# Ledger of designs, part 36: VH-VL binders against q9vpl3

Target 1, 224 residues: q9vpl3
Amino acid sequence: RGKINIQRPKAPHYERARVVAVTQPKYPELPKAKSCFKTRAERTQQQQENPYNEIIAREVRNWLDHSRLVAFFHLSSITADDIFRVRVQLHKQNLHLKSYGSKIIEQAVKNTRYEAIVPLFHSNHCIVFSPDPEKTAALLRIVRRVPQMVLLGGIVEETMLSRNQLVAYAQMPGLHAVQAQLVQTLSQAPGHLIQQLQAHQNSFVQVLDVHAKNQMNEETPKST

## First folded at step 1 (VH-VL)

Design d44 (framework fv_ontamalimab)
Fold by ESMFold2-Fast, scan of step 1:
Structure d44 (fold): chain C 224 residues (1-224), chain A 121 residues (1-121), chain B 112 residues (1-112)
Amino acid sequence: as target 1 above (224 residues)
Amino acid sequence: QVQLVQSGAEVKKPGASVKVSCKASGYTFNSYGINWVRQAPGQGLEWMGWISVYSGNTNYAQKVQGRVTMTADTSTSTAYMDLRSLRSDDTAVYYCARDEGISDYYYMDVWGQGTTVTVSS
Amino acid sequence: DIVMTQTPLSLSVTPGQPASISCKSSQSLLDSDGYTYLYWYLQKPGQPPQLLIYEVSNRFSGVPDRFSGSGSGTDFTLKISRVEAEDVGIYYCMQGIYLPRTFGQGTKVEIK
């Protein structure tokens, strides 16, 4: 039996707004001049030439340079309330959930050893950063409860890891095991590792497509 | 269907060694760990050890440390437990069990059917 | 090692009646991440153990809603609201917060 819950938490909006302001990075506001009497096409070109894009790309590079743990996720449709709850849980573990446009990610990693990750970000995505690689287990435990976030892979101590390698890293109890994992990863061909990351994303997309088709068939029951 | 299938029953003499296999199917083998748990006749469950399939890293219970080796072959999706210098108190049903594989806080969600190992006097 | 102590060690239940099993740990199973790493397993006669409850109160996939777990810190309880014939077996609590993983002694549930 269901029960009607007519109680609403007192001032949830104010508390949520405060936490969001604390946990999210602030981006520079576009200058007012950018909004004056330009056609949509002109505004699109102006946005493409926007100097703030380089500032944001530099911020992404800074996160990559100062994070010893970076995890990449495909992000399915998720409500603002749900992602906010996840962000709060992650922040308590010194894990920082960030979302950037694909073009900004491309600018950030262009001419770096991570340029090959760009294709991962052409769909809905998010990235989790942390200065503490030992938080990988905590990260995966939290995300395991969020079906909308699917792990694609990551970077640990500047070494690119596939989903399975990152899961294995999370299972390791300490430094000796971590060093062994890094040696194994470094001995693999970079192309092979990238293929594994892309294959996982493609497999997930296939699963989503099949699931969507099944849902469509269920939602449109036979009316004949 | 996710399952673990173990090798058949073994009867060994004291001082011998036994190697039990655990074949995995229905999941990505190297994304999970494999635990070994034994149960002596009429007694409770005793954790023996764990292996990370991908890394090969192991952790063994003190009672069997020095006598046990756990391995995994990713090409055949099979985990192994090799127990040496068998004693009569090693007589038990030995289970392999998959853990969640996310952290050291693992729980075991899928279990093999068990392998009876009898050590004669 | 963390010691897990179950009570009772054995109980006989009339079908349809409730049953309750207690589990106590020698130290807290609450981690700094806010999760409590306590699990309940059922071993039916002639079968391997099967997971019933994970992290104190979450029912594993396919587990009937007549099973519920509760507790915190060092004191935990598994309740069966109405015991059925298929629930006969030995119930074990397990801690997963530290290695080695340790189990309680087991509680044997039988039908009268």
Scores: ipSAE 0.005, ipTM 0.455, lowest interface PAE 11.3, mean pLDDT 76

Design d45 (framework fv_ontamalimab)
Fold by ESMFold2-Fast, scan of step 1:
Structure d45 (fold): chain C 224 residues (1-224), chain A 122 residues (1-122), chain B 112 residues (1-112)
Amino acid sequence: as target 1 above (224 residues)
Amino acid sequence: QVQLVQSGAEVKKPGASVKVSCKASGYTFNSYGINWVRQAPGQGLEWMGWISVYSGNTNYAQKVQGRVTMTADTSTSTAYMDLRSLRSDDTAVYYCARGDFEYSSGDAFDIWGQGTTVTVSS
Amino acid sequence: DIVMTQTPLSLSVTPGQPASISCKSSQSLLDSDGYTYLYWYLQKPGQPPQLLIYEVSNRFSGVPDRFSGSGSGTDFTLKISRVEAEDVGIYYCMQGIYLPRTFGQGTKVEIK
């Protein structure tokens, strides 16, 4: 049986509208030198100098100064309900998801050791802060369930880390065990630099491997 | 676009070995781990083990410990499960599933492969 | 090993009616990190399992709002508010707190 198909608006009306739009006269733009009003760029600069922007920039600096873990993410389109759910999960682990405009972030980190992060905020972004660097693993576990959030990098204990370095940090066994090994390694008498680095790398890798295996064995369920 | 695509069905004799592949696409392969789960005909799901793609660390279920090896090749975004000394009770559909990159416990399996049927018969 | 027990093992539901599946664990799934590692999966005929609910009550991306999870400790429930034809399959709960990861025996949901 034939069914009635509803077509889109009449092609003749659509085509006529397109022709009219193409033939519409375009007025020449006024020379910028003759403008008596502020340009969009000038208005943007005034907004950057707004006292409110400085207050929020100061807030961002405080978060950076008091957080031992900072992670930067690209943020794709996400619903309000989904991002709220992510925020709740993060908050349970003392992880604080914040979103700030690129201008405010640039203003906050200008002339600081963090100025290098500005390019990460050119597109849609968000930042997660925590006073506890051991929460890096928990952060990555939560965020991997959110395909709209893509890890770009971070700062741990005031050290800037790439995405891969941050992932590697998350896989390390307890922080104090790693610190103890590093202290012992650094306290060794200096020798040929390359031989020292090779020996230290092998020792460090062995410690991480043993500790990781012990940590994994602790997760193994006992038969009952 | 996020997918796990597994190798085709295998028929093996008892005592043989089988190597199932699981090719990942649409995500950063080394940001996740891969779990292997099997399902015998008409039965439920049984976890076999996990591999961290990034570190190469593995954890295996005790029932297959010593007979299974899980590996991952980051250059081809492919995970492998090699099961040796096959017995008739190894007949099952084997699934790979995306999980946590750091811990074998914890996270849900959010993306699954289509499954690979392995039949062990004389 | 943690034993996961599902009830009922089979459900026959009239379209549009609700369905409820129970999952009980032999010990608490609440970890010291504050998470409860309980997950629900649906396996449709001839397909691999797909994630429905993670951490007791959170719907996975793309899962219809008619699915909801609840519970705590050792007792968990998956509820479908109005069952549709596409919901037919076998439902599994899984614990993630300890190794080996263990699944319930499955609940078959059919349309009558």
Scores: ipSAE 0.000, ipTM 0.451, lowest interface PAE 12.9, mean pLDDT 76

Design d46 (framework fv_ontamalimab)
Fold by ESMFold2-Fast, scan of step 1:
Structure d46 (fold): chain C 224 residues (1-224), chain A 121 residues (1-121), chain B 112 residues (1-112)
Amino acid sequence: as target 1 above (224 residues)
Amino acid sequence: QVQLVQSGAEVKKPGASVKVSCKASGYTFNSYGINWVRQAPGQGLEWMGWISVYSGNTNYAQKVQGRVTMTADTSTSTAYMDLRSLRSDDTAVYYCARDYTDLESGYFDYWGQGTTVTVSS
Amino acid sequence: DIVMTQTPLSLSVTPGQPASISCKSSQSLLDSDGYTYLYWYLQKPGQPPQLLIYEVSNRFSGVPDRFSGSGSGTDFTLKISRVEAEDVGIYYCMQGIYLPRTFGQGTKVEIK
């Protein structure tokens, strides 16, 4: 069998260009407009605030606004090489793995209906975004092989779902109407969801760590 | 050590019901699904259905739809398959098998020892 | 339903000789996630089936390196480089891409 061609994906190059453009301080129109406001000095005096945090928070809001699928993960001890391989695998499915600081996420979701997710990000974390909610099953199949990533919950079609609800959604046929009805049914208690996800997080993470380690042990002998 | 231990052989009359159990050990029970597969004497493997222990979702083969119910009890780490209105062509060895992905797409990694169900007279 | 077709249905092999089993699916087993949902199982006499190969070419835990899987799309092959006495049994391919999960009809491998 010949090797499968692994070409450089169009989207990673595009993402890099966008990040550089967004964070580039030399753009003359943006700095000039910013400096016109009297609140400029007040914003720059915030000691914990990186000057680029607001720009990155806008990026997060744009990802949330343009993604019909958002999944939240706890991230346990994982190497940079391992997480990079996962990013590449997910990107092939139009799934975009991002990591942002807790302060940036708080700024991004403050005064939105998603403000309640902030406590989920007080430990090591990452988020996967996609414009295609039918990729939820593909996401879960890929992450199943990454024991260090623990699914906490997500947002599908602007509806906040627990881990259990997101798994149930992924198990439904790829019929748009059926999946939309499931989301409506699962989302009948909007405020209770985050409280349930926060409760017993460590024990849930421990259960999944054991499960993930069991999966690793089952796959290691393939070299035999 | 992953193990699936099934209940003992059953002999039933046509029209009766049978409930086969599958007790799991050596792994986190609610992290995997359970599939049921049967094998008639001298014949190949036939998929009966799947249950996600985690979500409670089930999917059944069309030929047994309406006659089968699959359940799981997380407190005892035991899955069950209840097959009703038994016919002679239901005579088979019934296996439970662990579903690796616990999604619509997936495969079976570990299998139970099998439960012989004989439907006669 | 996806139909899985195995050839041959039976074969008799002298110990130490190679064996090859083909499996064809009625439609592609490559999913949009990049994985190919083709699996090989062995059922030894009087035992439940056991997983040999997952996702076309990956050996399961404890499976000897004399077993290898290959193929893509709709055409798959299981090869045993040198058949041992303990390899006797019925080999099944299975597709796991769509429900219902379906098996090939099985290939009986026996010695002489």
Scores: ipSAE 0.134, ipTM 0.603, lowest interface PAE 5.2, mean pLDDT 79
Fold by OpenDDE, second read of step 2:
Structure d46 (fold): chain C 224 residues (1-224), chain A 121 residues (1-121), chain B 112 residues (1-112)
Amino acid sequence: as target 1 above (224 residues)
Amino acid sequence: QVQLVQSGAEVKKPGASVKVSCKASGYTFNSYGINWVRQAPGQGLEWMGWISVYSGNTNYAQKVQGRVTMTADTSTSTAYMDLRSLRSDDTAVYYCARDYTDLESGYFDYWGQGTTVTVSS
Amino acid sequence: DIVMTQTPLSLSVTPGQPASISCKSSQSLLDSDGYTYLYWYLQKPGQPPQLLIYEVSNRFSGVPDRFSGSGSGTDFTLKISRVEAEDVGIYYCMQGIYLPRTFGQGTKVEIK
């Protein structure tokens, strides 16, 4: 009784093979489970066409357009709880902390005056918005207590500022105060100039008068 | 320019209420709080309370707690201080001041002109 | 409540001379971030108070350079290098770290 080679079963007789081939239940090929893992390319394409992303991008743009103070922060290993705490603190000061994906930001600022901020969003980031640029100092004080929030830069009164410039701005008297001071200084400048010009003229006249008096005294012959 | 303009002088009887207004201009009203400080004749400054215009949160001094209500109307950029059950010792000049705060910390950078409240029988 | 104590309560100064006002707090006004919440106000006669110095040593906008603030922790000083006639009034220190806000008693500065 020949050892049934279980490893290489003899091909069935042609007729049997034909019957088996015809009687084999054609199981509908289960649609190859499209690997649930959308390729990076498919994910990127789907993100671009998602109407939801457009809505969010519009929101971001609206925030940028209506904010006089915008600050950009890098988030370094911050917990959700910490973010929430900071958000609450900022909110109390009418500072709005928002977090958006880099792609959304890119979409939002594309072909706008804000396009320069795109390089800031390569990692985990958050944005703080405020309608009041005078809150810059308050913002900096709050975030100083959060070492996980690193200030990268910002926009104040439609001007992009570096980190150092923002810090400097926060230390300056409010824009209106500076403007008022400038106006005051400018208003005083003509007065001082006039005073200086007049002082020089008066001094010159005095010198001339003294000279004239001295000449008159020399011309009076001592009538012996 | 930041300006706080207060309502005019008030003369009230004991037990009456007074409502002082403070109209703010020259800044974003809802981004700052308002403090109220009073000064009795010949006396120093006394903090009465604080209101966050944005959140509506208030904190009152113990001496006036239960008798004072601070409110803010963002539509008119006006803050109000309502003091009830007036006493003779409530006679003072009342000031509103803009609050620049960092959480629980803060200072007053701009002040109203003051409102004289006289409580006399 | 934090008690703020000013000394002296009154000061008469000759124009052009320096003046110094001390303010002591019952508790430290230093927070964990290194900020000290002491403020100086000037109330000129018949006027509301005006901010002079914020956070111990920073001059508010429009404040002349003759005004300077110093101190740390619980001891603070306001200095006027050369007192002028316009400097007449009552000076108040205030702590801004905790509620309730509290003021010093005030220091009346007069010109001799």
Scores: ipSAE 0.035, ipTM 0.558, lowest interface PAE 2.3, mean pLDDT 85

Design d47 (framework fv_ontamalimab)
Fold by ESMFold2-Fast, scan of step 1:
Structure d47 (fold): chain C 224 residues (1-224), chain A 122 residues (1-122), chain B 112 residues (1-112)
Amino acid sequence: as target 1 above (224 residues)
Amino acid sequence: QVQLVQSGAEVKKPGASVKVSCKASGYTFNSYGINWVRQAPGQGLEWMGWISVYSGNTNYAQKVQGRVTMTADTSTSTAYMDLRSLRSDDTAVYYCARVEFDYYGSDWFDPWGQGTTVTVSS
Amino acid sequence: DIVMTQTPLSLSVTPGQPASISCKSSQSLLDSDGYTYLYWYLQKPGQPPQLLIYEVSNRFSGVPDRFSGSGSGTDFTLKISRVEAEDVGIYYCMQGIYLPRTFGQGTKVEIK
């Protein structure tokens, strides 16, 4: 009668009523405070800014502002053909795979509630954006077949989630039911969620460091 | 080592109930779902239902709807299938099988339990 | 319910010769996510089923390369290039896109 991924749940627990729908408007840049002198830190920061980085950082902020689903991944070595195949599959589900340099991400999220995610991007990474949080299950199905992409965590409806919480979100029967649980989790320990995301990243880095040291000490080549 | 181990064979009279267990080991139990599939003697495979271990959501086959309950105990990493009002045509080997990540239990089944023989006879 | 139809229902093969099994679904198994939810299982005598092929053509871990799957939409084929004694059993196709999950009726493969 219908496909699983396009079937709309008929259960009363899934409400589509919206109290407010707000798209955050873009505002013109306000003039900086009138001053003839800047601190050395301010001058150094201004000198390091270039138009290219500002343009890309603005693009990243636009993706964050207009995406209700953001997923963070560590990315191991992968061929251009393989990542292209993944990108095509994701795009069919309105999931947009992007990769940005760590400095650009830092510039994009500085002075925002997401600044704490910067440490996740000190190693090779990629991000998947979508305006549709209902696509979380589709995202996880696609990436489970890509061992080079390791899920670190994400943001759903502006709420930071660990890897396990994203998996749990994908399994819930209704968006509105899950939102109540996410709000409760966020109010209990927002820093704990960020710590969990960083712990996954740090554990992966630690595993790589141990593996690298073992490779140095062993004569046998790496098995794949 | 990822493994599913099921409870032993059962012989029941018509109208009785049976509860089959499926103990998981070697993986994070709440990250996967469990499907139940049965096979009558000399017949093919028949899907009975599915449970999401994390959420507790279930979906049951129409033929056993109202007679079956699937549960999971995360503290013991064990899934259960309770089938009531047994009939002679419920005589089968019952298998549990793991499925990953999907809310509706899509994707392949691996691994499978060794099977539990349930015989319903007068 | 999606009906899965296998042909033939039984196949007797001389050792080392090829075998081919067909599976047809009553509806397309291609989802909007780009995946085709068609799987092949082998049940050896006295054992539970084991996964051979996932998503039409991908061999599962440990499955010999003499097994191959192909097809699209509603028509699928499992091929064994050189049947060996250990390949004896009943082969089932399964669709994983719709509830309830449904299996083909099975194909018994025996050695002559």
Scores: ipSAE 0.013, ipTM 0.511, lowest interface PAE 8.1, mean pLDDT 77

Design d48 (framework fv_ontamalimab)
Fold by ESMFold2-Fast, scan of step 1:
Structure d48 (fold): chain C 224 residues (1-224), chain A 121 residues (1-121), chain B 112 residues (1-112)
Amino acid sequence: as target 1 above (224 residues)
Amino acid sequence: QVQLVQSGAEVKKPGASVKVSCKASGYTFNSYGINWVRQAPGQGLEWMGWISVYSGNTNYAQKVQGRVTMTADTSTSTAYMDLRSLRSDDTAVYYCAREAYDILSDEFDYWGQGTTVTVSS
Amino acid sequence: DIVMTQTPLSLSVTPGQPASISCKSSQSLLDSDGYTYLYWYLQKPGQPPQLLIYEVSNRFSGVPDRFSGSGSGTDFTLKISRVEAEDVGIYYCMQGIYLPRTFGQGTKVEIK
């Protein structure tokens, strides 16, 4: 027997109100990962002030660390029955719909590379997590029929993507290499891409210079 | 390779101030916190405080609260500890140590070589 | 503050013999996340402290297999299966669960 953690937080009250009569799937515990999230000292101070919120924020960080696909949505007014149906459809595709308070999201991502997402959560929101980035296409097909959920953006393979970039990603073939190349391309600044193209041109110029020098060296004057 | 290099030894009179530096190299400075630990001659280790380089947040041990300031300069990858109103019992070797940004752990994985601060009687 | 108490304060070991150091905390070091925030450090003569063991029983990179940590709650032990000359120094336990972080008073390990 392992140590039982009775301090493991239950789903927030507002999330339970949104989802009537659905049991959140029980998944195996994920190994602890090294992260750029808050230091333990910072977490200790916050836990002393508001232990419940810090525990839930830690849960959010764990989902972010162990999900290769994270999608952020604005959530308009929706009935408990409707959100339940959506959650069931998503779960069949290994997609996990979660709802957290904006202050908990801010607490979870503050001082991390993902702090920029905080403004997205100042209105009603929800997040979909998955360990499988190939499920992005399935996710978008499901939410296309749910007008109450508006895609804002997401994170794929630790790269932050806009709504349009996620849609582009979803349209790629299911080959991991092709999808990885797309993520790399979408995350590149225009200046970086231009520099890579310039490097290719410089290589071509160098080849031409070598040919010119070789041709000159081969030419010899004719003697009488 | 991860290295923390501290400033040289200092001898101060009671009531003076000392500023110890800790220059980091071999890692992304903003991704780790810095702790300060001191050791009086022949005594054990005493935690003085920490700074989150990313956020700038600090926390100081109560014994030095009000007369210590910890800062970090990301442009030079250098952390500083400024201790004011020095007393004889502040005579110690002062160490900086890196804290991993692991969501569950807080080990001090790499330490500076130490800076000896002597406060005359 | 959490008080960390080490026993013994000093021990002399014949090379090749085992050594054992105890560390006791005034409060449990088990956090609500299920992890125990207990660390062991070694300070060799004239050197800064170095990390040996993190989270009770995990060896830090480069630490020889002869070092092992064990324990739970408030009682922890560091064992050296076969003490070598380079193991001489002062050993400290540390708790990281709550601020301020606190160290044991240290255990001096010497060779006979």
Scores: ipSAE 0.000, ipTM 0.418, lowest interface PAE 14.6, mean pLDDT 75

Design d49 (framework fv_ontamalimab)
Fold by ESMFold2-Fast, scan of step 1:
Order: structure tokens, then sequence, then C-alpha cells
Structure d49 (fold): chain C 224 residues (1-224), chain A 121 residues (1-121), chain B 112 residues (1-112)
């Protein structure tokens, strides 16, 4: 029973978004190279989209387009100080930790080959971007000491890799040709790879469900 | 429960070869590398080499380079160390040990029970 | 190769008393990723080595809080606040920053 404010979002959320925007690389505004006339479909889509979400989604698309390494993580409860420390360590390795709402991720990957990753972001999540895929090993070294971050999978050289494939990639020598061939060897049909990423997430959920059910089942015999 | 179970003791004559196995269980085998470390009687620990289970990439210590081959069979979750041209100073307990970090080789967490290899006439 | 030097090579400790082992590396174990790749292992009689401390000061799963590690760069210390009978064995430091991985010569800890 809290007071509803539909006109203005909570100030702390707005302030946080502003701080994040200021600390991230600024992207140049899209040059006005198109006709002032818009199609009916374009106008309809613009009217239905939240302007704030669209701006951030465009930033996410730019990160995806210009990063040769993208890693997806489930994020458990973590303090602001702890995540800041992780962000600093990652930044030293040209690894950029970012958090976006699931709706923004959906808008960013909508009508792209990455649309199927949206289910990975239904729970708490974060994404690490880098222009340098050779930093995959450094990423895993840093994250192994952050139990709140659980690797789900990633994208290397525009190829989607499961968690285990990304781990295997990290163990390769830094030779560009060898790494490129490995990515091709580890890659799978887009549908199959997305299914593997989803299956991993579903298996994790199933493990939690089985654990809960096992505890309930053990309690039932005690009451009899 | 992570376990590494090694093959039994071997007695070989100089010039022979020995192949030690290390069967892994309780974790995703291809996500961690396997190291081989030996210990001569009454001596300290000596690192022999490492293998990436997924890729098959290896790195061997200089003292055994050219005489050792490390392999892994993902279908049986078993790593192997094949040491050729055995000398008396190869007499040692040979351990396999799992990488501490998934996806990166920095140290070891779980060790096998050890395999005694004796090289004598 | 990085040379690891432990002192002392042997320690005889009265039960319940503290023990300290020093480990020095021939070059820094601090990597560009900000981590220091120094590890401590215990080998109990007739057993394989077991990990005690990883990355200088972090206790591995199941390791009692009487064990603590400290140090930086090239100079490291393992401390046992009160030595118990089950702590008898040979202690090794190891560097994991560069291949080949190298161990100290070992420190034998015995009860008086």
Amino acid sequence: as target 1 above (224 residues)
Amino acid sequence: QVQLVQSGAEVKKPGASVKVSCKASGYTFNSYGINWVRQAPGQGLEWMGWISVYSGNTNYAQKVQGRVTMTADTSTSTAYMDLRSLRSDDTAVYYCARDLSEGYYDSFDYWGQGTTVTVSS
Amino acid sequence: DIVMTQTPLSLSVTPGQPASISCKSSQSLLDSDGYTYLYWYLQKPGQPPQLLIYEVSNRFSGVPDRFSGSGSGTDFTLKISRVEAEDVGIYYCMQGIYLPRTFGQGTKVEIK
C-alpha cells in the first residue's frame, strides 16, 4: 500500500540512470540523413515505444554491435560496494560490466538474430562487453571470485557460445587464427545454441526446484 | 563430490614406458584442466605438465618435454599421462590434480590419490 | 623459472602453540589482473597434498580458521594460530602466475 506516482519515476532510479549514462562512453547522435516523412509503421512503432527505453536500447544495440566479446551472467544479491569493486577490476582489462532491465534488452534485440536470448534476462542479470575477445580468460579469472555472478553463456565474434564453450574458448592460446577457428568449431546452429543456453538456465531452475521438493518430501515422512 | 581416482602402482625397467590414468567424477569434466605433479621418494613436489580437457592443448615441464604425452578422453572422463624412455630418476608418486579455476589454469584444488611408479632393473 | 624458497624447513611445535612459515619468490606473483598467484598446500603423512589457502589469504572450503595467509609481491607467510595434532605434515607454497608452476621445498611441521 504505497502511494502511486504514475507521472514521475522515483528520484533514486532516475539519479542512478543518469550516473550510469555519464560514466559510459557517449555515442554520437544519429545524423539527420533521412527524409522528414515517416511511414505509417514507423510512426505507429514510435508511438508505442517508451522514449527512455528506446534511447537505452539503442545504446545496448551499439554495445552488441561493437563488442567482439559479450558475456551473460545471472546476478544474485550483491552490495553496491562489491559490484563497484568488480566493475573497476573488469575495466582495467577493457571489460565493461553493464546492467539493463529485461524490457530494455528485449527492445534492443527485437527483430535481431539475438532475440532468443531474452529469456536469459527474466531474472536478475548483468552483461560484460569487450572489444577484445582475448580477454575472455581475464574475465573468467575475475568472476570466479564473485559467487554472486553466474556465467550463462556469451557471444564471441558474433557467434553464440554456451557456458562450457565459452570456458573452452578461454583456455585457448592468444593466436588470432587459432581462436577464430575454435569459434567456428564450437559454434552450432543458432536455434540449437539458444536451446542449450535456455536448457542450462532451466536446469539451474530445476535443480533449485528439486532441492526444494526433496526438503518437502523429507519433512512429510517426519510428520507421519 | 569431486573425485579423481588414479590407476594402480607400476614397476618398469629403464627404457620402458608407463601410462597412468586419472578418472574424474563429480564435476563437468571438460570445464577444468588436469595437472600432473610427481614426488620422488622423500623429495618435494615437481610439476610435470597440464592439459586442457576440452581442447587437448598441453604444456609440459622442460625436464620431461619430448618424453611425455598428456591426453584426455571426455567419453570416459579420464585423463592420461604417458611417460616414455623411463630412467631411475623417474621413480616417484605421480598425482593428477584439477585446476582450481574453471576456464583458466592457475593452481589446483582436488588431487588424485597418487600412482607409485618404480623404475628399476 | 620462478624459484620458491621456504623457511624454516622444519618446525617442532608444542600442541596449542602458534606456528609461522615464510615463503619467498624470486619475482613478483602479482599479475596484471590484480591477483597474486600464491597458494599453500598441506600434505599429511601418506596422503596427497590438499589446498589450504588460495591467492595469498583465502581459505579453501573446509579449512579451519586457525589457518591464515598474508603477504604481497615476493614475501608471504602462512600462520597457524594454534597447532593441533591433525595439522602435522609438510606444507608447500606454490606460484601459479607463470608456467612451469613451481613449489617451495616444503616445511615439515611436527608435534613435540
Scores: ipSAE 0.012, ipTM 0.524, lowest interface PAE 7.6, mean pLDDT 78

